# Ledger of designs, part 13: miniprotein binders against Heme oxygenase 1, chloroplastic (HO1)

Target 1, 212 residues: Heme oxygenase 1, chloroplastic (HO1), of Arabidopsis thaliana (Mouse-ear cress) (o48782)
Amino acid sequence: SKGFVEEMRFVAMRLHTKDQAKEGEKETKSIEERPVAKWEPTVEGYLRFLVDSKLVYDTLELIIQDSNFPTYAEFKNTGLERAEKLSTDLEWFKEQGYEIPEPTAPGKTYSQYLKELAEKDPQAFICHFYNIYFAHSAGGRMIGRKVAERILDNKELEFYKWDGELSQLLQNVREKLNKVAEEWTREEKNHCLEETEKSFKYSGEILRLILS
Key: E = the ipSAE of ESMFold2; O = the ipSAE of OpenDDE; V2 = 0.75 times the mean of E and O plus 0.25 times the DockQ between their complexes.

## First folded at step 10 (miniprotein)

Design m60 (from d1 with R77A E82D E86D)
Fold by ESMFold2-Fast, scan of step 10:
Structure m60 (fold): chain B 212 residues (1-212), chain A 103 residues (1-103)
Amino acid sequence: as target 1 above (212 residues)
Amino acid sequence: SEFLAEMLEEIAEELERLAEELRREGRPEIARRLRRLAREIRRLARRLRRGEVSPEEVARELEEIAMRLMEIALELARGRPDIAEDLEMLAFALAWLAWLLRE
């Protein structure tokens, strides 16, 4: 047992890998209705993914940066921040002649939800904070990086680079999360874990934009 | 999907790279387990290219491989947290691909 982060990691993995009683997973359709051959990313879809991702990171990081609430203030300047990196990447796309789209519903909806949670539900907010920066989001970023390699002639986006060793940055944040959660009741910890399914669905809708 | 097959092959290559690193550090048993999972992913990519497997079958197999990778990551979490984090990332990438396939 290493602390609460271990529980968060396990719950996130279970929701992604198994449909036990159809939780955290979209309902399956007939084979004919979902041909795999149509999985082809485009630059336009990828830009929608980056723009909506940036909106979510802008929202999350601004809430933390401006907070005097001790739980949130603990996570300032972690080195995991993505908004500035994404801003640089979108500037590069503009220089290449692409039109940057406006944020779409997945990003707007998640951003608004994060603002509401930050105000009234700290345990749920921290669940989203964890899942946005840690392993399940890292898996989504790996997919995004591969897509960029395929459609952008091997351009290495700033979104996939960190200042310093990523493993050390993640470990520092993990220790802070465990420390913060030590003050929580079992019921508060369970509430945080229960929010994982919504985090999965919101992040998944943004990831799906790559295929749009 | 050519893109999906290529994505799976990239994941397999990364697992093979991590396996070689662990072999050089005196962990040949874990290296063999990772190479076995990499072979399963490559077999799945070939079946996918041949049209021999449905999206549901691919999703199910990816979920099973992801769980096995997570088990290995847990074994390495204390001794090699950096490799454990890389394996967790790969496991969640497979899990996300499975999720997208079911929609």
Scores: ipSAE 0.604, ipTM 0.784, lowest interface PAE 1.4, mean pLDDT 84

Design m61
Fold by ESMFold2-Fast, scan of step 10:
Structure m61 (fold): chain B 212 residues (1-212), chain A 119 residues (1-119)
Amino acid sequence: as target 1 above (212 residues)
Amino acid sequence: SEFLAEMLEEIAEEAREELERLAEELRREGRPEIARRLRRLARRARREIRRLARRLRRGEVSPEEVARELEEIAERLAMRLMEIALELRRGRPEIAEELAEELEMLAFALAWLAWLLRE
């Protein structure tokens, strides 16, 4: 038998959406499309991204830290926590003279959904927990570096820094996930895996704020 | 856009660097055949992704088409990497796990970029 993390990896690699399957339904004759060539990051868009991300991480981390439910308690103090790092970054933007926006719909919607899952659907909640932190550690870092190159004079935000070796922190979380998943039925594991597309959809909507 | 094309090129380059680093480890540990396969795979993936970046920059493909092709590249890469990991598992489980970790990180990077490109 193999660990559950291996199944999570497989599902992440073969991601596709129902929207992609429906490309033949696209209506292009009556509506002018937004020119992709003009999609460039702005500081205002990036601040919306950071604020909405902070709302999601605040929600996620408070649920985990306050929980006495064994499955959630396993993931306390992973070292991957991002909310305080984002607070530090937003203070830096204030010092630079920027006004910090209020959270927008993508962040509010995802935060509310995570709260609902935490109460009703632990396996789905853990799917989002895993994908949020691991996606940020991989794709988020790359996007963050490109944004810094374009609009922040290569400023290294705290959001992309970890205390200790990132590879070790991620490995510890994988081991914890494999451990808690050992107690899950096949149906519970499948339910967790099925939630992957939603986690990428919600995270993707927040990522698109960078270009807004 | 230029920004999106640059991100595709960044992903391609990071993937190449990590896979080539792992290939060099395999070569030093007496697995030159697998090292060669991994280097070929890394170069092919980088080439395909950079081709997409070039076509996107020229306006030859829509972001939706890029997302679709990027998913196909990711899926093929995952299959090939899984085959190599399985071959290594019994003799070099530590290297197999490193390869699986690189696969996971690459999968997330590609998935995030694909979602950024979708309408």
Scores: ipSAE 0.425, ipTM 0.725, lowest interface PAE 2.6, mean pLDDT 80

Design m63 (from a3 with L64M W67F Y74W L80R E92M L95M E99L R102E)
Fold by ESMFold2-Fast, scan of step 10:
Structure m63 (fold): chain B 212 residues (1-212), chain A 103 residues (1-103)
Amino acid sequence: as target 1 above (212 residues)
Amino acid sequence: SEELARELERIARELERLARELRRAGLPFIAELLRELAREIRELAERLRRGEVSPEEVAEELEMIAFALAWIAWLLREGRPEIAERLRELAMRLMELALRLER
């Protein structure tokens, strides 16, 4: 049989059917009259993306690393940790002569939300943990590579490298997630799944910084 | 195997069509992302026909592409909701194929 992670996979793809229907009901004229955006990557936008991403990963990884709560402690030292890799990349940008910006609103708001969930809502927190690491390991990596090709002279950032076999690291985490979720009620599982939309919204706002 | 390869090629063609729409809409970078994902799918279909990949490897790659499409769909959800919806439909189909391969 398949565990809870299979439900998380399907929900990640299916969410926003209701939101997309609502957005489809908006006036076409108002959508078409939006300010012209470049929607092209810039080094400055990419640095904001990396800095805000690092703030989120620092927050997430510190919460897990320092936790004595059994559910969170299960996810220590997964091999998926990104904060140290991002620190290395930001040092490379400094060596290239770039000024590293301060964190911006997308990273700050997501970081604060994760701290809030960690204290009061473990199921929601685990939803964000899953979607942050798994979406980055998959789609985020592909997007990041294309950005690097376009603006960084094909520089391979540490943010897109893992120590060890990524497939095995992801599988180990899926097994731990399935085990943790076995103790959850149907209502707790549903609550975790419902949080997926917020995860994509917060992560998406940070991803959008690349195009600013 | 051949049936799956043909299905993947159909999905790649749809992504290439959506990429052309995005380029005409003045979104060339996003269009390029879709073309890259279409290329990855076509290469996967070729390796599948050659018997060079396991079902597990195919499933992993399809899941990665599905997540990439979901992220692109989210980026487009406000400005191009119809294209975003089509991309999410394709992401769901790729995830469904990946999960069937793991069965």
Scores: ipSAE 0.636, ipTM 0.808, lowest interface PAE 1.8, mean pLDDT 84

Design m7 (from d1 with L100I)
Fold by ESMFold2-Fast, scan of step 10:
Structure m7 (fold): chain B 212 residues (1-212), chain A 103 residues (1-103)
Amino acid sequence: as target 1 above (212 residues)
Amino acid sequence: SEFLAEMLEEIAEELERLAEELRREGRPEIARRLRRLAREIRRLARRLRRGEVSPEEVARELEEIAMRLMEIALELRRGRPEIAEELEMLAFALAWLAWILRE
């Protein structure tokens, strides 16, 4: 009775926590020996996070914007676009005297993977598209805003502002994805669920840059 | 980490706010479940501040709480979709905190 996007969220959460537990098990001793103080955010780590995020959004949004492929064209102008807002934020950091770092491996790796999927695996690409915006809008927004509050004197970054209600923008995209997915076979839906797990791993690696 | 403890406390406060809203709307059983989860999160924040628990142990417990929040959100999806959405967002915030704690 639940739609495909809802199924995706539950499967992603179960697989994500299962994979995270497995990762923790194999590295438990090393992780436990790390200083807790290492988990305090820094401006440098946050800038790495923002720069790598911008690379991913630039890639994602340019692919969608330039596409005449009907499935991709459906997702133009959603209101969730982040690249321009991140560009504005990075210019503000530069004006404050910060040096903007070069993109790092997490952002470069995910950007390249998205380019490959866009050409070879449209269903997977659209699943990453949704999950990238969902991850940012859900947990990423709360964590990122708290970081900015802590280290930027409560500066409200453009990255966390939307034109209109975020919940409505997400609902509109969810409805479009559910409609597109109605035409997919069970096998294609299962492939998308598998790719959803990868999207959370890639996004999570970028999120970890906040503590780098 | 003071930052992480503060973030956990903020999430617990949001859960308590949603629990009170659900109690007033005649869903006291769900409200009690959310208050219990908020209390567990506040206990984790205190243990984290006092250095009584490893980041790995905190991450494991946060993942368990996130899954329980997702189940409550599913129960509310048709009757209270806005609250279900907020609970899902809080669940994913806990999942992401667990992810970064393991690095």
Scores: ipSAE 0.625, ipTM 0.809, lowest interface PAE 1.8, mean pLDDT 83

Design m9 (from d1 with L100A; at its last look DockQ between E and O 0.50; V2 from the best seeds 0.56)
Fold by OpenDDE base, look of step 11:
Structure m9 (fold): chain B 212 residues (1-212), chain A 103 residues (1-103)
Amino acid sequence: as target 1 above (212 residues)
Amino acid sequence: SEFLAEMLEEIAEELERLAEELRREGRPEIARRLRRLAREIRRLARRLRRGEVSPEEVARELEEIAMRLMEIALELRRGRPEIAEELEMLAFALAWLAWALRE
């Protein structure tokens, strides 16, 4: 049986293309040929991204750590946790003389939404948990490295380092997710999959902060 | 954006590396599909540098490429899980870039 994580990956890719295709079809009417805005990362924008990311990870990790819910208890101490690593990186920026911004609306909104989901909708919460950690470990790592090469003189941030083999850490979380989802109805699985779009939207709004 | 064009070129180079590995392992059809995607990405990077494409057009092309990479990754999961995982990572990177380009 192909584990539920395989279904989650398919939906993640399909929704990313569908919503963006539908939004792109609506916006196609007023295509003033805006030149591709210079997609140039800034240190200030990147700091906003790191701060908002930390708020999201703090929220996820606190919910999981404090939960007595059996579903969330399986995801304690996965080795994918990022809040502490981000704290170390933000301290490094402070030592370099940068002012650390307060969390912005995208991070605050997503953090609050995750808290509400954790109590009301465990299947939707697990969708966000999966997409946040796996998006970072995949494409987020590559983008963040390139940003650091461009604006931080190739400084390797702790945000992009894991204690152990990342492939194994990801595999362990996939196996746990598959096991948890074995007990779910098809309706609960579908509900988890339907939440993927919102996860991408909220994460995308935080990613855009790099360019601000 | 020169930065975006450079990232796209790096992704294209990585796809060519993976295509060469797959070719050596006797999967020349999948290798040809990856090399096609690498060429499409490099073409898009050149168009970006010239200002010949809108952000929305770039985003749409990146999403299409990301989906095609995920299809290839899925075909490889049973036989070459490591390469499948690398292709998934690249597909997610392209998808995230596509999202960031949409205002």
Scores: ipSAE 0.494, ipTM 0.779, lowest interface PAE 1.3, mean pLDDT 85
Fold by ESMFold2, look of step 11:
Structure m9 (fold): chain B 212 residues (1-212), chain A 103 residues (1-103)
Amino acid sequence: as target 1 above (212 residues)
Amino acid sequence: SEFLAEMLEEIAEELERLAEELRREGRPEIARRLRRLAREIRRLARRLRRGEVSPEEVARELEEIAMRLMEIALELRRGRPEIAEELEMLAFALAWLAWALRE
């Protein structure tokens, strides 16, 4: 039988692509006029993306590390942790003479939402935790690494390096989430499916900062 | 868009790599399905470079390809979970590109 994460991914893809199709039916702009089609990334836009991402990872990883909650303990030391890698990258930018910007609304709002979830809705928090790392591994890695190559003269950022095989690291966390979700009611699972949609929206808006 | 076309070419190349691995391991049916999707992505990238497709058509084709990749990933989940993860990552990258294009 399917695990919960399999359901979560498949349902989330169906919901998000179906909703995007309806919104696209309303759109009349040419492909050349859309932000992605006109994409000419700058170091400034990329820095906003990195800083907002770091705020989210700082929040997420601190909550997990500092928790005595037994379920959160299962998600320590996954090998996916990004906050320190981002710290290293931002220090490098500073040494190159760039000014590091303050966090912006996408990062701030998601960080605050995650703090609320960790206190009042731990099941949703765990789903956001997993989906944030997955989104980075998917769109974040594919798109963000390419942009960095274009604008940083092929500098390889630590943000895109893992100790181990990324697919295996994600599979390990998927298995832990599936095990935890075996204890959830159908209603709790359905709630987490709704939260999964939000997680991809929030993550997508942070990634979009590259286009700013 | 040249950047979008380049991203699509990278995704297609990764799909071909995964397809070859599956072919060598005795899964030629799935390998052929992935190679077909890679060819569709490359054709879309060429049409994008030439301005031959509407934004709506691009987003729709990316979404359809993403769904097909998810279906293949589901078929592989029990036997090749790491490849299934890679396919899901690629599918969601395509979905994000479609979303960003439509905003």
Scores: ipSAE 0.662, ipTM 0.810, lowest interface PAE 1.5, mean pLDDT 84
Fold by ESMFold2-Fast, scan of step 10:
Structure m9 (fold): chain B 212 residues (1-212), chain A 103 residues (1-103)
Amino acid sequence: as target 1 above (212 residues)
Amino acid sequence: SEFLAEMLEEIAEELERLAEELRREGRPEIARRLRRLAREIRRLARRLRRGEVSPEEVARELEEIAMRLMEIALELRRGRPEIAEELEMLAFALAWLAWALRE
C-alpha cells in the first residue's frame, strides 16, 4: 500500500523538472564572472564538509533526542545517528596532523534553520529529517568511498558505517514516518512536501564543500 | 573533474552489475534499460573529462537519470524489493549530487 513516504520520494524527483523549466526563463546576462573551477576533492574541502555535516547532525539529533513532543520522540534511537561517528573521524584527522576547521556558512545556516523549524513547523522539520538521512546515506557512502580512494589511502571513515544493516534501519524509519504522517491533514502533508526543495538546496551547499 | 567522472563511471558499473543480475533472473527488458542508463552516465563522464559540459548541464542529466531510475525501481517493487530499494537510493544520491552542482 502507498504511504506518505512514497509521495516524498516522488516530489524530490519532480522538483528538478520544475527548476529546469524556470531556469530557462532567466536572461543570459551574467552578473558575476568566475574563473574555471576544477572540481577535485582536497583534504581541506573534505574536512569542511565533515565539520558542517557534523554541525547539522548534532543539531538534528539533539533536537530529537531531547524532545518530549510525540512526533519527534518517535525517531529517537533509529540507528541512523551520525554525530558520534563524525566526532570519531574528526579526532582521527587531528591525530594525522590536520587542523580541524571551524564550521562554515552552509553548516551554520542549515543548523539554525533546523532549530527554527523544530520549534515552529514540525512537518517541515520532518521533511528535512527524512531527506538528510535518506539522501545522504546513499550519496554519502558513494562519495565517501571515492574520496577515500583518491585522498585517504582507502581509509574507511566511521561516518559511513552503521551498527546493523543500513537497509533495515532505513526501512524502520520509513515505517515510523508513514505512521506519523497518518495523523496529518492533507494540508500538513502538502506543507511537508513543499519543504523538499529547501532540504536539497541546504544539503547541496554542504556537499559542494568537497569540490571546493 | 576527474573525481566526478570516476564517480559517475563507478555508478555506471553498479548499474551494469544490477542489470546482469536482473537478466539472469528473467528480466531482460529492465536489464537493457539499466544498461542504457549506464551508457548515458559513461558518456557524461567522458564529456566531463574533456571539459565539454558545464556543472548545470551535468546536473540536468543527473536529474533525468535519477527520475528514470526511480521509474524502474517502482516496476521492481513487488518482485525484487531489494533491487528496487538500491535503485531508489541511487536515484536520491544522484539528485543530491545534482543539487550540489546547480549552485
Scores: ipSAE 0.682, ipTM 0.850, lowest interface PAE 1.3, mean pLDDT 84
ESMFold2 (binder alone), look of step 11: mean pLDDT 87; pTM 0.884

## First folded at step 11 (miniprotein)

Design g1 (from d1 with F3L L4F; at its last look DockQ between E and O 0.63; V2 from the best seeds 0.68)
Fold by ESMFold2, look of step 11:
Structure g1 (fold): chain B 212 residues (1-212), chain A 103 residues (1-103)
Amino acid sequence: as target 1 above (212 residues)
Amino acid sequence: SELFAEMLEEIAEELERLAEELRREGRPEIARRLRRLAREIRRLARRLRRGEVSPEEVARELEEIAMRLMEIALELRRGRPEIAEELEMLAFALAWLAWLLRE
C-alpha cells in the first residue's frame, strides 16, 4: 500500500514544479534574465534565515511538546527537532561578534499561521509539521550547508546535524503520519494537499533569505 | 553560478553513491537509471559554468530529473525505504534549486 504521505509527496513535487498554472496568473511581459551569478549570499541574509527558521521551529516544537491533543503526541521526540540546535548555532554567531537580528516577516507570518492551525485545524498543522521538517532535510540541508561552507569558513552548523540516521528519522515520521491519515476522509486529505502548497510558499520565502 | 554548480555536483555524487549501493544489493537496472540521472545533472552543472544555458532552461531540466527520482523512490519504497527517503530528499533539493533559479 502506498499511504497518504506518498500521495502528498508526489502532489508536493508537482506543485513545486508546476509553473504553467501559476504563470497564467502572472504578467510575463518583461524579459527575465536571471543569471545564477546574481546570487550573492551574505552572513546577514544567513542570520535572518536562521532566526526566522528558529521562530518556526520554536513554534512547532512548543506546540507539540505542550499539547494534550492525542494526534500530536505521536510526533513528540522524533529526533528531528531543530530549535535547540539553532539556539546553539546562534550562540556561536554571538561568540564571533555578530549581532543577532530580530525575526522578519517571513518567519513571523508563518509562525503565527502555525499557531492558528494548531488550534483550529490540527490535521493541517500535522501536514505543515511534516512538510517543514522534510523541506529542511532536503533543500535546506543541501543548500544551507553549502552556503555555510562558502561564507562561514567551513563551519558545520548544528542545524544540519542529527543524532542517528536522518533517512530513518524521516521514515519513522512518515509511518506515523500514514497511520493517523488512515482515519481521514478524502476531503480532509485534499485539504492537507492544499495546505502543502501553502507550506511550500511559506518555507520558500524563508529560504530566500539565505541567498540574498 | 559556481556555488550553484557545486550544489548540483554534490547531488550527483550522492546519486552515484546510492546507485553503487543498489548495484551491490542486486538492483543493477535501478542503479543504471540513477547513474544516468547523475550524469545529466553533471552535464547541466558544466553547461551552467560555461554560460551555455539559461537559468530557466536549467530549472526545467532539474524539475524533470526531480520527478524521475520520485518515480524511482516509489519503486523502492517497500523494499528499500531508507534509500527511497534519500532519493526523495535529493529530488526536493533539485526542485528547490529550480525554484530559486526561476525567482
Scores: ipSAE 0.784, ipTM 0.886, lowest interface PAE 1.0, mean pLDDT 86
Fold by OpenDDE base, look of step 11:
Structure g1 (fold): chain B 212 residues (1-212), chain A 103 residues (1-103)
Amino acid sequence: as target 1 above (212 residues)
Amino acid sequence: SELFAEMLEEIAEELERLAEELRREGRPEIARRLRRLAREIRRLARRLRRGEVSPEEVARELEEIAMRLMEIALELRRGRPEIAEELEMLAFALAWLAWLLRE
């Protein structure tokens, strides 16, 4: 039996390609030759990205830590936690003389949505939990590290470091999630998969802050 | 962006590394598929640097490459789960880069 995480990954990749193609086809009809949007990340935009990311991770990690739900208890202390690492990085930016912005609408909106899901819809919440950590460990790490290297004179941030082997940490979370999903009905699995689109939208809006 | 083209080149280099590992392990057909994708990515990076393609066209081509990487990763999952995971990570990197190009 293919583990449920395999279904989640294929849905995730398919949504990335389909929704962007449909939105891009709609917008490409009306948007004239915008010059190749100069993909020019700024320190200010990058700080907004880090602050909004921290708010999302703080929210996820607090919900999991404080939860008495058996499903969420399996995901305590995975080693994938990012809130503390982001706190260290933001303190480094203060020491460099940067003003740390307040959280913006993308981070606030996603944080609030996660709180609402955690109480009402555990299957949808687990979809967001998995996709947030997976997206960061995959493409988010590569992009964010390269941007940081370029704009911060090769400074390596703690946000992109793990205490242990990342592949093993991810594997442990996949195994736990597969086990939890063995107890789910097909309807509960489908409901978790249907929430993937919202997770990518909210994460994408935060990632876009790098270019703001 | 030069930074965007550099990230595409790094993804292409990682695909070539994984292709060489698979070649050494007696999977030359999968290795040839990965090397083709690496060449396609490097071609896109060069065309993007020259302004020969729109960001939206590059985004569509990167999404197609990402889907082809996911198919290869699925074929490798039972025999080489570590390489399959690395290919999935690279596929999602391409998908997020395609997302950022459509803005």
Scores: ipSAE 0.726, ipTM 0.877, lowest interface PAE 0.9, mean pLDDT 88
ESMFold2 (binder alone), look of step 11: mean pLDDT 89; pTM 0.910
ESMFold2, look of step 15: ipSAE 0.705; ipTM 0.840
ESMFold2 (binder alone), look of step 15: mean pLDDT 89; pTM 0.908
OpenDDE base, look of step 15: ipSAE 0.684; ipTM 0.859

Design g2 (from d1 with F3L M7F M70F; at its last look DockQ between E and O 0.52; V2 from the best seeds 0.68)
Fold by OpenDDE base, look of step 11:
Structure g2 (fold): chain B 212 residues (1-212), chain A 103 residues (1-103)
Amino acid sequence: as target 1 above (212 residues)
Amino acid sequence: SELLAEFLEEIAEELERLAEELRREGRPEIARRLRRLAREIRRLARRLRRGEVSPEEVARELEEIAMRLFEIALELRRGRPEIAEELEMLAFALAWLAWLLRE
């Protein structure tokens, strides 16, 4: 039996390609030769990204740590936690003389939505939990490292380092999530999968701050 | 963007590395598919540097490549889970790059 995480990954990849294709088909009517959107990250934009990311991770990790809900208790201390690493990186930016911005609307909105889901909708919350950590550990890490190397003179941030082997940490979380989802109805599984679009939208808005 | 073109070239190099590993392990058909994707990415990177493509065209090509890469990863999960995971990570990187280019 293919674990539920395989279904989640398939839905994730499919949404990235389908919804963007539909939005792009709507905008393709205005053939304004917009020059290739200059993928020109800024330090200020990157700091906004880090701050909003930290707010999301703080929110997610606090919910899991403080929860007495059996489903969330399985996901304590996974080694994927990022809030402390982000705190270290933001302190490094202060030491370099950068002003740390306040969280922006994307981070605040997602943080608040996660709090509401955690109480009302555990299956939807687990969808966000999975997609946040796995999106970062996959493509988000690659993009973020390349940007940081270019704008921070090859400074390696703690946000992109794990205490242990990342592949093993991810595998352990996949196994736990597969086990938790074995007890779910097909309707509960489908509800979790349907929440994937919102997770990508909220994460995408935060990632886009790099280019702001 | 030069940075985007450089990043796409690095992804193409990683795909060629994985293709060579798969070739050595007796999976030459999958290796040929990965080398094709690497060539498509490098072609796209060169077109980007020349300003010959719109952001929307780049995003569409990256999404197509990401999906094809993900399909290859799915085929490898049972026999080569480590390579499958690396290919999935690269597929998601390309999908997120496509996202960043459309807005």
Scores: ipSAE 0.729, ipTM 0.886, lowest interface PAE 0.8, mean pLDDT 88
Fold by ESMFold2, look of step 11:
Structure g2 (fold): chain B 212 residues (1-212), chain A 103 residues (1-103)
Amino acid sequence: as target 1 above (212 residues)
Amino acid sequence: SELLAEFLEEIAEELERLAEELRREGRPEIARRLRRLAREIRRLARRLRRGEVSPEEVARELEEIAMRLFEIALELRRGRPEIAEELEMLAFALAWLAWLLRE
């Protein structure tokens, strides 16, 4: 297909379909308890989602900002940064009287994994970086905004606002990643595609917090 | 259920907007494909509100629609990259929603 980013998106889309057949193999023993469960989001679940998300964005954005590594420099100041936006949103929740929870396992686990990748596997880190922002821009934004409309009296959180056009910001980062990946071997690209599958699963576990 | 149906209606509305843009720009065949998908999504939303479909069935139908949207986006990537990006985001939103429904 055209460009490495598109390879990653293709893998992520197909993984979603493949995961249904493989879920029983992937360590979830309790098949019988898949569902007819209610879809009833709560503010408490939403706050866990925001806090775990912030931990992941703090991790990504601090690593990129503090790095002297030349490849990471291409990904500074993309306009996609979310940590400050989430900080503003969490301050708003506090002022409305909500208690802000501590991070939970989905966010902590992914944050730790990203720190390890940034040091030991920079190519994989960059692919996780891109996929996290894309996942937010697509599913996270659309689902998260709709839930906020329902449970927060149509509050428009800063987490879902960008300076400029979101599709253009994403296109700019896609172009940078495609260019960086032109120098990668097929084996390095294939490894990053495997990491794309992991990124989808980690991000999904955080997104799931909304609807608990 | 109501939240899901509202989300689906929003996506269908956006698909109709993009379809009309493509029609005006001389791409009526692709526009018709998007409008058909929007109709499928609206029918799914109605079935969901009426309790005529399980979450598992909804997830399967969303996955199928997401794949079809993704393929349309690939066809547009060269000529209309911003529309292709919007369609990919919509496709992934449906895929994420399907994933949430399955657990």
Scores: ipSAE 0.728, ipTM 0.854, lowest interface PAE 1.3, mean pLDDT 85
ESMFold2 (binder alone), look of step 11: mean pLDDT 88; pTM 0.892

